# VH-VL binders against Protein AF-9 homolog (yaf9), part 33

Target 1, 217 residues: Protein AF-9 homolog (yaf9), of Schizosaccharomyces pombe (q10319)
Amino acid sequence: MAPNTRVSKCQISRPILVGNDAKPLTKEEKEKAPTDHTHTWRIFVEGVDGEDISKWVRKVVFKLHDTYNNPTRTIESPPFEVIETGWGEFDIMVRIFFAPEAHEKALTFYHHLKLHPYGPRMEEMKASGGLVESVQYEEIVFNEPFEYTYKLLSQNPIGDGHGLAVESEPDHPFSQQLEQDEADKLDFAIQEVKKTIEMYKQQVQSLQGQKSSTPVE
Short names: E, the ipSAE of ESMFold2; O, the ipSAE of OpenDDE; V2, 0.75 times the mean of E and O plus 0.25 times the DockQ between their complexes.

## First folded at step 11 (VH-VL; framework fv_retifanlimab)

Design k8 (from j6 with heavy chain T104E; at its last look DockQ between E and O 0.45; V2 from the best seeds 0.63)
Fold by ESMFold2, look of step 11:
Structure k8 (fold): chain C 217 residues (1-217), chain A 123 residues (1-123), chain B 111 residues (1-111)
Amino acid sequence: as target 1 above (217 residues)
Amino acid sequence: QVQLVQSGAEVKKPGASVKVSCKASGYTFTSYYMNWVRQAPGQGLEWIGVINPSRGSTWLDQKFKDRVTITVDKSTSTAYMELSSLRSEDTAVYYCARGEYTIEVGSDYFDYWGQGTLVTVSS
Amino acid sequence: EIVLTQSPATLSLSPGERATLSCRASQSVEYNDYSYMNWFQQKPGQPPKLLIHDASNRATGVPSRFSGSGSGTDFTLTISSLEPEDFAVYFCQQYSDWPYTFGGGTKVEIK
């Protein structure tokens, strides 16, 4: 099918984590690092609960501060991460690229690298030896994706089920073309995607609740 | 209808700070990046930086990074840009402009601009 | 950062003539099928107005006399038959890499 044909009234949401962790350099690591560096850190893009996002992500580009050698880091296979040392906090641009056959524009995130304890859990981070995590949960939305992307995500659903949400309109020519097999597959996929997304949202909410809120018992 | 309405013109002395506001309406404020761009008299356009209104994360052009702060107030759908340590070269019209989607893959582009805010640095 | 060079700086033409505006990037602004290059029109006392996004796509409400073409590093805005309202300054703008940058502009004026 032609890549210029979009699936009308189709919205697919996929969760990802974009973030960094960091810790102070150990004594051994300080011997191998530049004298002014104080921390090691890792910037990453990950799926939720071990999802292999390489099924739909082709590569991730991280643009670091200009003081780093080769500050534009291109990672073409999982894990989609960069590990470095440094002393300062700065903004990292994270650009996610999809398969060329999907004919979709890249998606960009901006992440402020955190090295130092912060926020409501500041004292816990200090007590843990300065271990810091700064992670953003994002629901990436594929709105009316090209048919290639629709099929790719349908064939690689989140978790045990199908991670695809589609709304059908009776007057849409694409729905009429697909009525025999696609309608049944789409309905099943929609229900499985909703269940899978609910599972991941609950997992993320539990993590965020532990970080910032008193849980309801 | 999408609208971006900016605060009025400012006259400042060298060394002062200015804070320009941009109130958005007619769309979901947190779904699009917000950009700031300036144009000195008789000159071209210069991009300053961008903010994700949902997360508050920013990227600031290195030329301005130590002098510019970009923020949002989600409750009023308003973006702000503050430029400190003003110089005469900072005299320009400052624009906010709606940019790319923050999390949606698909059609996105720089389609709506504020009316501009003239900041004059003199004396 | 990516430098955009527009030429000519000024284009003096009469209504009804074809205008051809050039924008050259110092490095490719293309990723796969997308060229991250926009064109804007600016009239005195007004903010820029988006004409063409992603090299060749007309923005909503833009007349068909405006067209964009090009890929990689070389881009062209064409106005097939100039109307009186088209005499303005035109800027190209890339958003493939940070910082985003604009060309110096081409002023299209009545000869």
Scores: ipSAE 0.602, ipTM 0.801, lowest interface PAE 1.9, mean pLDDT 83
Fold by OpenDDE, look of step 11:
Structure k8 (fold): chain C 217 residues (1-217), chain A 123 residues (1-123), chain B 111 residues (1-111)
Amino acid sequence: as target 1 above (217 residues)
Amino acid sequence: QVQLVQSGAEVKKPGASVKVSCKASGYTFTSYYMNWVRQAPGQGLEWIGVINPSRGSTWLDQKFKDRVTITVDKSTSTAYMELSSLRSEDTAVYYCARGEYTIEVGSDYFDYWGQGTLVTVSS
Amino acid sequence: EIVLTQSPATLSLSPGERATLSCRASQSVEYNDYSYMNWFQQKPGQPPKLLIHDASNRATGVPSRFSGSGSGTDFTLTISSLEPEDFAVYFCQQYSDWPYTFGGGTKVEIK
């Protein structure tokens, strides 16, 4: 079969994790880090349940904030990760390049780097030393993949069909429940931000009202 | 049929903010990235940023990071671009453009565009 | 950022003639044998229209007279025989690296 033949009417998906972890710098680490940096963080692309994705992923390109030296980081071998220090949250572009033999275009993700505890368990996260984990579960879909890609990706099917176990297992921490939990965290964070914004708006209005009531003697 | 319909023309003063909307129809809104691009009169095209409508994740050109916010309303399949602290140089036609698939490999890029929204910043 | 230089700035031709437009990138826009280059057509008062994606693939509904070629840093849009409706501005665009960037455009005008 010609290596460049697509499998018609066939779809294959592979799960992947895109995310970051972060923790506050230790005192010792702070001495070595730039003055304003407060956290160490890691952005990563991983297989689910410890799958070695290097069989079908050639490299991952991470585009960091422009304030970083060499903000474009190309990782050509596992682990597909970048470790840095910083102080602010920002968006990272993650582009996954597939094996050359797959002849597939790269896929792009965008991940918001989380450094600070967030969500309904924010206080618990703070209490645990401020470790933050922000991970998104993605299913990469290959529509009518090349035969090579199909064969490669079909060899180790992770689960029958659509992606995540409903519940996390000790050996399989990623689940629909975890995904939902993450979603809940994000929603909570968004709501908190909205509240904060509203609070500041009210404060500004209050201050403006007070200025207008001061009679120009 | 895929359609992107943008909000109407805006006239703003310097320092103000503008929010342009882009309503998508004819496809699964959350399955494709949405890009924003602007074009000053008689000038070329400038890419502003992109959003994943499914997750709300964005990436903006550094030039716009401090002034641009891209958001989506999934319920209405509408993307928004807000530009604050407007300057005369921000006078342009702003476009939304459908990007690649969010999770499916091999998609086309910038295949559908909104009709454009003229934003005029004049003192 | 990747700078795209288009040449010529203006191309004056007659209907039926062949148009050759060039786009040069400041760096390679290729990954895994894919060239992340698009070509757009834009008419006055209209949004850009995608003509070519991935350097050589015609977008849906694009006439066969349009073709894209090139690799690495040098790309070409060819219109084999100009139709009256083809007189417009053409932009190249790269999506290999962020930020995405556009060329300055080539205006194809009637001679």
Scores: ipSAE 0.779, ipTM 0.881, lowest interface PAE 0.6, mean pLDDT 89
ESMFold2 (binder alone), look of step 11: mean pLDDT 90; pTM 0.910

## First folded at step 12 (VH-VL; framework fv_retifanlimab)

Design m1 (from j6 with heavy chain G99D; at its last look DockQ between E and O 0.25; V2 from the best seeds 0.00; counts 0 for: pae O 3.2 > 2)
Fold by OpenDDE, look of step 12:
Structure m1 (fold): chain C 217 residues (1-217), chain A 123 residues (1-123), chain B 111 residues (1-111)
Amino acid sequence: as target 1 above (217 residues)
Amino acid sequence: QVQLVQSGAEVKKPGASVKVSCKASGYTFTSYYMNWVRQAPGQGLEWIGVINPSRGSTWLDQKFKDRVTITVDKSTSTAYMELSSLRSEDTAVYYCARDEYTITVGSDYFDYWGQGTLVTVSS
Amino acid sequence: EIVLTQSPATLSLSPGERATLSCRASQSVEYNDYSYMNWFQQKPGQPPKLLIHDASNRATGVPSRFSGSGSGTDFTLTISSLEPEDFAVYFCQQYSDWPYTFGGGTKVEIK
C-alpha cells in the first residue's frame, strides 16, 4: 500500500493522560514567587503507564490564563508539561499536534486547573499537605488513519488492542474498568445532585404555599 | 438528522442574567464539543466559549470569563449559556454550534448551528 | 488573539460573475500541512452555514462552485459563478489558536 494510503473502515486509538498537579508554596518558595502566588502547579500530557508518546506527538500547546507572561506555551519534546506558580484556578486549553508523518489534524482538550483539595478525597488531600492531582483519562481515536499512523500506533497494543487494559493492575492502574468506575461515580454524583435540587424545589414550593394560606389579618 | 434547537427570545434589563439553552439531537451529545457564539445586530460574529459535554470542562474568552457560565445536562442533551450582569452591548443573537469530536481526530468544525436566540438588553 | 481581516467589505456583482473574497490573518494558522480556517455563509435571519473547512475542503452539501484556497496568513473563498442564492455575507474563522476569532465579513450583493 502506498505510504499515504488510509486504512479504510479501521480505527486506531491511544490513551493519554491530561491533567495537573498542584501544591501550596512553602514559605521559602513564596519569597521567590510573584506577589500573591500561593501554589505551584504543573499541567501535563502524558502517556499511560509510562508510554513515550513523543513517537506520535510532535508538540503540545498549552494556553494559560492571559495574566501569565506568554500565556501560549509550546512544548516540543517530553516531558510535555508546563510548571508555574499562581493563586487561582482557571481553564487551560490543550492542543496536541501529531507527528508530521501522521498527516493528522491536531486534537484539542480542555482542563480546569485544580489548586485546592476537592471532591470525595478532599480530606485526604488536605491531610497530605494540600497536594492536588486532577487527571483526565483520554482515548484518542484516529478514524481511517494513514497506514503510517496505523502501524505506529498498533505496535504496542495494551489489553484488547485499544491501548488500555481491561482491568487495572498494580503497575497499570489505568484500565477500561477504571474508566467505567469513574463514569459510574460521576453519574451517581449527578443523580444525587439532581435529587437534592428537586428536594429544595419542593421545599420552596411548600413554603410558598404556606405563605399564601396565611390570612392577612 | 443533527439538530440544535435553542430557547426563545429574551428581554432583560441591565444587571440581570439570562440563560439560553441548546438542545441537541440526532447525534451522541457527549462526543462533540459545543460552542457558543454571539452576533450583535448588523455586526460580526464573536466567539464566547466552548464546553466538553462529556466532562463539563470549559474554556471561555477572557472577555467573558467573569460573566459567562457554560454548562450541560447530559440526560437531556442540552447545553446552557448563562450571561450575568447584562449590559446593552450584550444585545445580540446567541448561537450554539457543534464543534469537533472530543476524542476523535479529523472531524468537521462548526458544522451545525442552532437557530439563534435573540437577547435584548434594554432599560 | 489572531485578527482576521476580510476584504472587500462589500462586493457588488451580477449573477454569473466570479466572486473572490479575501481573508488575512495577523499570524499563521497553518501547521502540519493543515490550515485551520473555515468559511461561513450567512443569510439574513439565519445562522452561519459552514462552507469550507480546513481552508480548502467543501462541507457536505456545498455546491462545487464554492472553493477555498490559501495557506499561512492569506486565504481566499471563490465562487466561480454566482447564483441568486449566493448573495449573502461570508465570514472566515480561525481555529488555530484560542480564542477562536471571526473576520468582519464580506457582503456579496447584487449589482
Scores: ipSAE 0.081, ipTM 0.666, lowest interface PAE 3.2, mean pLDDT 86
Fold by ESMFold2, look of step 12:
Order: C-alpha cells, then sequence, then structure tokens
Structure m1 (fold): chain C 217 residues (1-217), chain A 123 residues (1-123), chain B 111 residues (1-111)
C-alpha cells in the first residue's frame, strides 16, 4: 500500500542550523596532528534551541575535500557532525536524508568551511584567539507533506510560526523569504542564541552541583 | 512559462576566456538551483557545476574548478558561467538548466534548459 | 563518480512499436522510495527535455505513453507505442552523488 496522502495546498517549515566552527590547534594538538595542519574544525547540522532533529532526519552525509581519508562521511545518529583537523578552506556538501516515514527525498546544502576570522565580526574573532563560527539558519519547507509529517511538525510548532501550516502558492515557498534576508543578521541572531544556550547549560550544571552537595548522612 | 535565454554563440582562440549568460523568467529565480552542463559535438552531456542563486554558494566539478566561475545577478535573474584557459576540447554547446528547489521538500521540481550556447575553440 | 551505462546504443523501430531503454548505474542511486535517476529526450539542435524524474514520475506535459521504472541500479524507460515525434536520443541522469552524471544515450530511430 502507498503511504498516507499528502496534505494538499499546505506548506510547513522547520528551522535547522548548518555550519562549522574552528580554532587554531594548540601546541599539544599540533604534535598529534599532521605536520601541515593548523586548525581543528567541526561541521554540523543541528536543531534550534536543542530540538532533536533525529525524529525526522535519518542521516546526514558530509562530503569533504578529496584529500581527506574517506571523504564521504555518513552520520546516522546525533550529533550530526564531523570533527577534523586541516589547514585550508573548502566547500562541503551536506545532504540531509529524512526518516523513511516522511517519504521524502533528500535535501542538499553547500557550506564553505571557514577557519580564519572573517566578516563583520572579524576583529572579535581575532581578539578571541581565532575562534571562528560560520553558521547558516535554514528554514526547511515541506510542501504538501504526507499526513505523518504534517502531524509531527504541526503538533510541535516552534516560536514565530515555525511548524504552522500555510496555504502554498505556486513558485513562492514560505521559507524562500528567509533566504532573501541578510545572512549577517541571521548569523548574529544564531550566535546570540548559542550564547544564551551556553549560559543555560552552565546554570543547569550549577544547580545539579548544588543538589549533589547536600549532605545525605 | 519558465524560460531560460542564453547569450549567443562564441568563437574563441585557445587560452582565451568565455562568459555565457542565462537569463531566467517565469519563476522565482532564487528558489531553484541553477546548473551548467555542456555537450561536445556528437557526444553526451557533462555536468559542470551548480549555484544557489539566493546565497551564491557553488559547487564545481573538480575537473573544471580552477577554470570555471559560476555567478548570478539577482537583480536581472541572470546566471553566468565563465570558462578560462580555453582548450580545443572545450568546444561544446553550453547549457544552463534549472534544477531542484534550494530548500523545499516534497514538491515536484522542473528541469528546464536554456537553448544552449555554442562555444567554438579554434586556432 | 557514478557511471551510467545505457543499452542499447541504438533502437531501430517503426511507429506504433514499443521501445524499451535500459540504464544501469555503477552503484545504487536509491534512498527510501526515491531513486535519484532522471530521463531526458533530446532532438537534433535542441536542448534536452525532462521526461521522467526520480525514476517513475512523468514531468508536466509528457504523454502517458512514456513511463519509467526500476530501482537501485537498474532503470527502464518505456515508450508504449512510438509516435513520429518520439524518434530522438534519450539520456538517463543521476543526481545521487557528485558529480552528477549522464548516460551515453540511446538513439531511437526509424526502421
Amino acid sequence: as target 1 above (217 residues)
Amino acid sequence: QVQLVQSGAEVKKPGASVKVSCKASGYTFTSYYMNWVRQAPGQGLEWIGVINPSRGSTWLDQKFKDRVTITVDKSTSTAYMELSSLRSEDTAVYYCARDEYTITVGSDYFDYWGQGTLVTVSS
Amino acid sequence: EIVLTQSPATLSLSPGERATLSCRASQSVEYNDYSYMNWFQQKPGQPPKLLIHDASNRATGVPSRFSGSGSGTDFTLTISSLEPEDFAVYFCQQYSDWPYTFGGGTKVEIK
């Protein structure tokens, strides 16, 4: 039998982050790395605000530069990331494969790996010892999804209308508007969200420590 | 009506460069990947590379990456492919072709082709 | 890269006959219910025209006499009853892995 029917005249979206971070190798790390490598870096696909995307993402394939051993990296469970060392910046192809229940074909993104300070925050990155982040906020649009996907996403909306079904218009996908936005503004907003998440993580660890320190004699 | 209209034929000498244009109409230019493909006379089709017109990000087949630049002008809905250091084996018809959606899942996509631009490289 | 092998190289047939064109990939191009395989028609002096996307889905405006089937590595384009306008070259194309590649083509000609 065929899967459930598609929900006609409907678009629903889900945000993700696609990007990399990087930093220079320390002296100790350089001793373990190939001689000409200068940085460690991490390419990733992750949800916003700690969302577990593995509910609807089955795997992510990262295709690295041909000079890397086994340059096609398939990650079948979270975290969907690859950690490596290197010296050069290159394009990474990122293909997201959805859960079988979604009955959707994979979606492809292209990401240019950044190792060196750049853009509006270049001086901040230099001052922080060369810590670099290059992250894109993407709104994946499911056009006329099958009922399974529709229910999964619409029952768990995120913030400002993400996960809300809207009537589709020919040739005008809902999330195309986000691609028209300034990438710098989005990158800034994502960085502020990550700072907030880190602050929360530290607070949670502090509260866990307080519980552990109570005497139970 | 989706339409891709390419620039006219070019005759070039070895070592020169050529820049082919592809003007899109009838659809949202930034919503679909744009590909470049070539076909040597009497031969099959060869994929060159792809661009996301919204973000400008590209991927180029390694055999071309030192010689090919793919760009877009969003204000005119026009894609460009420039091939440098031309050789006689670069003689071909060069096509632009609209491909899949950049961020949309679950909808059909159309693959529409420009009429082709013949580039002839001869001494 | 993924090599696509089309067979036969030439089909010589009469109008009204059934054409069966094969495309074999050097590795699987399938994930879930999708095979990342397309079919194109090309007439002399014209660009390719999309006929079938994702192995079995007819593109808009393509007559129902065209059908695609197959999965994994083996794919078939069928023209149930050839019309005069169907005599052309047919290419398969994969987009499962980079670079995207095309088959060498099958020429369908008048016998």
Scores: ipSAE 0.511, ipTM 0.749, lowest interface PAE 2.2, mean pLDDT 82
ESMFold2 (binder alone), look of step 12: mean pLDDT 92; pTM 0.929

Design m2 (from j6 with heavy chain G99S; at its last look DockQ between E and O 0.26; V2 from the best seeds 0.00; counts 0 for: pae E 4.2 > 2)
Fold by ESMFold2, look of step 12:
Structure m2 (fold): chain C 217 residues (1-217), chain A 123 residues (1-123), chain B 111 residues (1-111)
Amino acid sequence: as target 1 above (217 residues)
Amino acid sequence: QVQLVQSGAEVKKPGASVKVSCKASGYTFTSYYMNWVRQAPGQGLEWIGVINPSRGSTWLDQKFKDRVTITVDKSTSTAYMELSSLRSEDTAVYYCARSEYTITVGSDYFDYWGQGTLVTVSS
Amino acid sequence: EIVLTQSPATLSLSPGERATLSCRASQSVEYNDYSYMNWFQQKPGQPPKLLIHDASNRATGVPSRFSGSGSGTDFTLTISSLEPEDFAVYFCQQYSDWPYTFGGGTKVEIK
């Protein structure tokens, strides 16, 4: 069942989104929340282009600030997310545990929870009533995966097959500063793509309504 | 060759602050986590926290509450740890230690350590 | 947090003898058959030096006389034939959960 041989000279990448969104509590929501909380927020790990990452991700653990009840949150099925209220920004450990079939060690990210408008989109976030998104694009690289995992991942490429490399040893980027700059640009681009997709969905719904209402002579 | 060089020993009074530096060379600074660990005289090791130098994200042991700040200066490849409101029990050797951060599936090792910075807190 | 208990606290041995050091975790540090347990050597006045990572893998430049074994909660560092340079303090360290924690150490000293 489980593969016992690694595929040599093979590297498979899988994109994920790691991040949070947040908004201020409304007056009504404040009545139900702890007295000093000001925001609701959601931290998550998700695939791109609708990928169900649970095929190769077994669980995600979110380690919250120790003032939260049960601050170690283990999510074993999608959506891999935690929804909470709070008042402060802090770093969350996000640990991704792979399916046993992958035979891989867990991978850890540190995410800084954002509640307040920031960065190049600060004015847009302020204009939206304080709706904040902080999302990083990460490419998980499986180096010489087991045969079972290789087949699973290679049979399910994302988009045009991006992230599959065989018979090569890609150089690790020489500078994380360059990677951070590209990740920030990609985060911004992903947010714009999500907005574009929502626009198209609305246009499709409008056209479907028009098609249903269009009379035939 | 990978090298972590820390600032020199410090003597402080209770209530003061100390900022220890750790200058990295011989590798891409932003490709690895930087950890801080301390060792009181004649005692074991105590992990303080970690920073992702490329993003500035940190995770700190709650034992230090709001007394510890870990930062980096990417332009000088230097990590810093500041401990405030010093107490006599904070007397220790403070180490920086590198651990692997890659976008590949891997593991955390403290493979290279700084030489240590003795911080002495006495009245 | 995960507590690591090392035993014995002190081993008094001669060069050429076999040293066996134990580390027990308060909860499992295992996932997917990987153990999140490392071993370090520390000599007086020096920083710790990584010997073994992930329970059984020797770090670069570590002699083959050092080996690690164990899983779950129980781990062992073995030095098959002690050399004079091996008399030091040895620490286990887990990174299964935060905060990372270290054992109290085992001192290997000359008889």
Scores: ipSAE 0.287, ipTM 0.647, lowest interface PAE 4.2, mean pLDDT 81
Fold by OpenDDE, look of step 12:
Structure m2 (fold): chain C 217 residues (1-217), chain A 123 residues (1-123), chain B 111 residues (1-111)
Amino acid sequence: as target 1 above (217 residues)
Amino acid sequence: QVQLVQSGAEVKKPGASVKVSCKASGYTFTSYYMNWVRQAPGQGLEWIGVINPSRGSTWLDQKFKDRVTITVDKSTSTAYMELSSLRSEDTAVYYCARSEYTITVGSDYFDYWGQGTLVTVSS
Amino acid sequence: EIVLTQSPATLSLSPGERATLSCRASQSVEYNDYSYMNWFQQKPGQPPKLLIHDASNRATGVPSRFSGSGSGTDFTLTISSLEPEDFAVYFCQQYSDWPYTFGGGTKVEIK
């Protein structure tokens, strides 16, 4: 088959991690950092469970905040990461370029840089000295890939062939089950919030009804 | 059939806020990004921002960073754009537009658009 | 931001004539041999409609009389033979860099 032939009606996917970690600067680090910087942070694109994504990723471009010198950072070899210091949270554009042989368009992600403890694990993060991790699990999907791309990405499948194990293992925490569990947790949380909102709405309505029934003496 | 249906026209005073909705149907809502674009009368198009409905993550043009909030309700497949501190120059038709800016590699262009929502800001 | 300049601002032609619309970018919109340029058609009271994506690919349902070409900073939309329904405003749009930006538009009107 000609190397430039697409595999019709076929889809192939590969998982990746896009995210950042951050920690407060030490006193010594602050002395070396620009004025007002408070944190060290790292933005990264990684394979799942230690996968070497450099086989199919050519380069990753990170677009930082315009206040940084050379806000566009191009990383052409692993690790696909940028390490910086700063004081504020901002959105980072992440564009993944694939191997030239794949002839695939670049893929873009948006990541909000987190520097401060957040979410339900806020207290844990605080207790850990302010270490913050904000990571997104993403699955890159190629529709009707070229035969080359298909062959390349079908190599070393994890689990059911999608590159993600069905169940988490001690050395492989990322799995379809984990993803589903997280989704379920989010759905549950959303439902609880909705219930709470409805409860408050009803309370407000009840109070308004009582106010209208009080005869103006 | 893919459809994006937006809320009706709004008239607001300066300093007020407006929230425009965009209900999506005919496709998996969480598999595509939703963009917001506006067009002042007789003018060109201006991109405002984008949201990933799956994760709720957003990126906004710096111009709108302090005044715009984009959100989604996955249960109703609806995207929202809220613009606060309205000014006369915010008078425009606001569009939602789907982009295949997804985890799927292939196309990342605005292939489907809402019908637009006119927001008029007047004293 | 990348500024897109469209020319001419207005193009007056008759049905059956060839229309050539230009879009120039202040910076290259190419990455990895792809041109991140799109073309839209907009009629009064309607949202923009995607015509061309990635400089030269016709969107689904777009007639063959529409074609896109160009690379780097210079792009062209061509309508080989204008139909009555083609009289509208045309916008180019780049998604090479953030923020995404649109050209000022070219109005194709009846002569």
Scores: ipSAE 0.302, ipTM 0.717, lowest interface PAE 1.6, mean pLDDT 86
ESMFold2 (binder alone), look of step 12: mean pLDDT 90; pTM 0.903

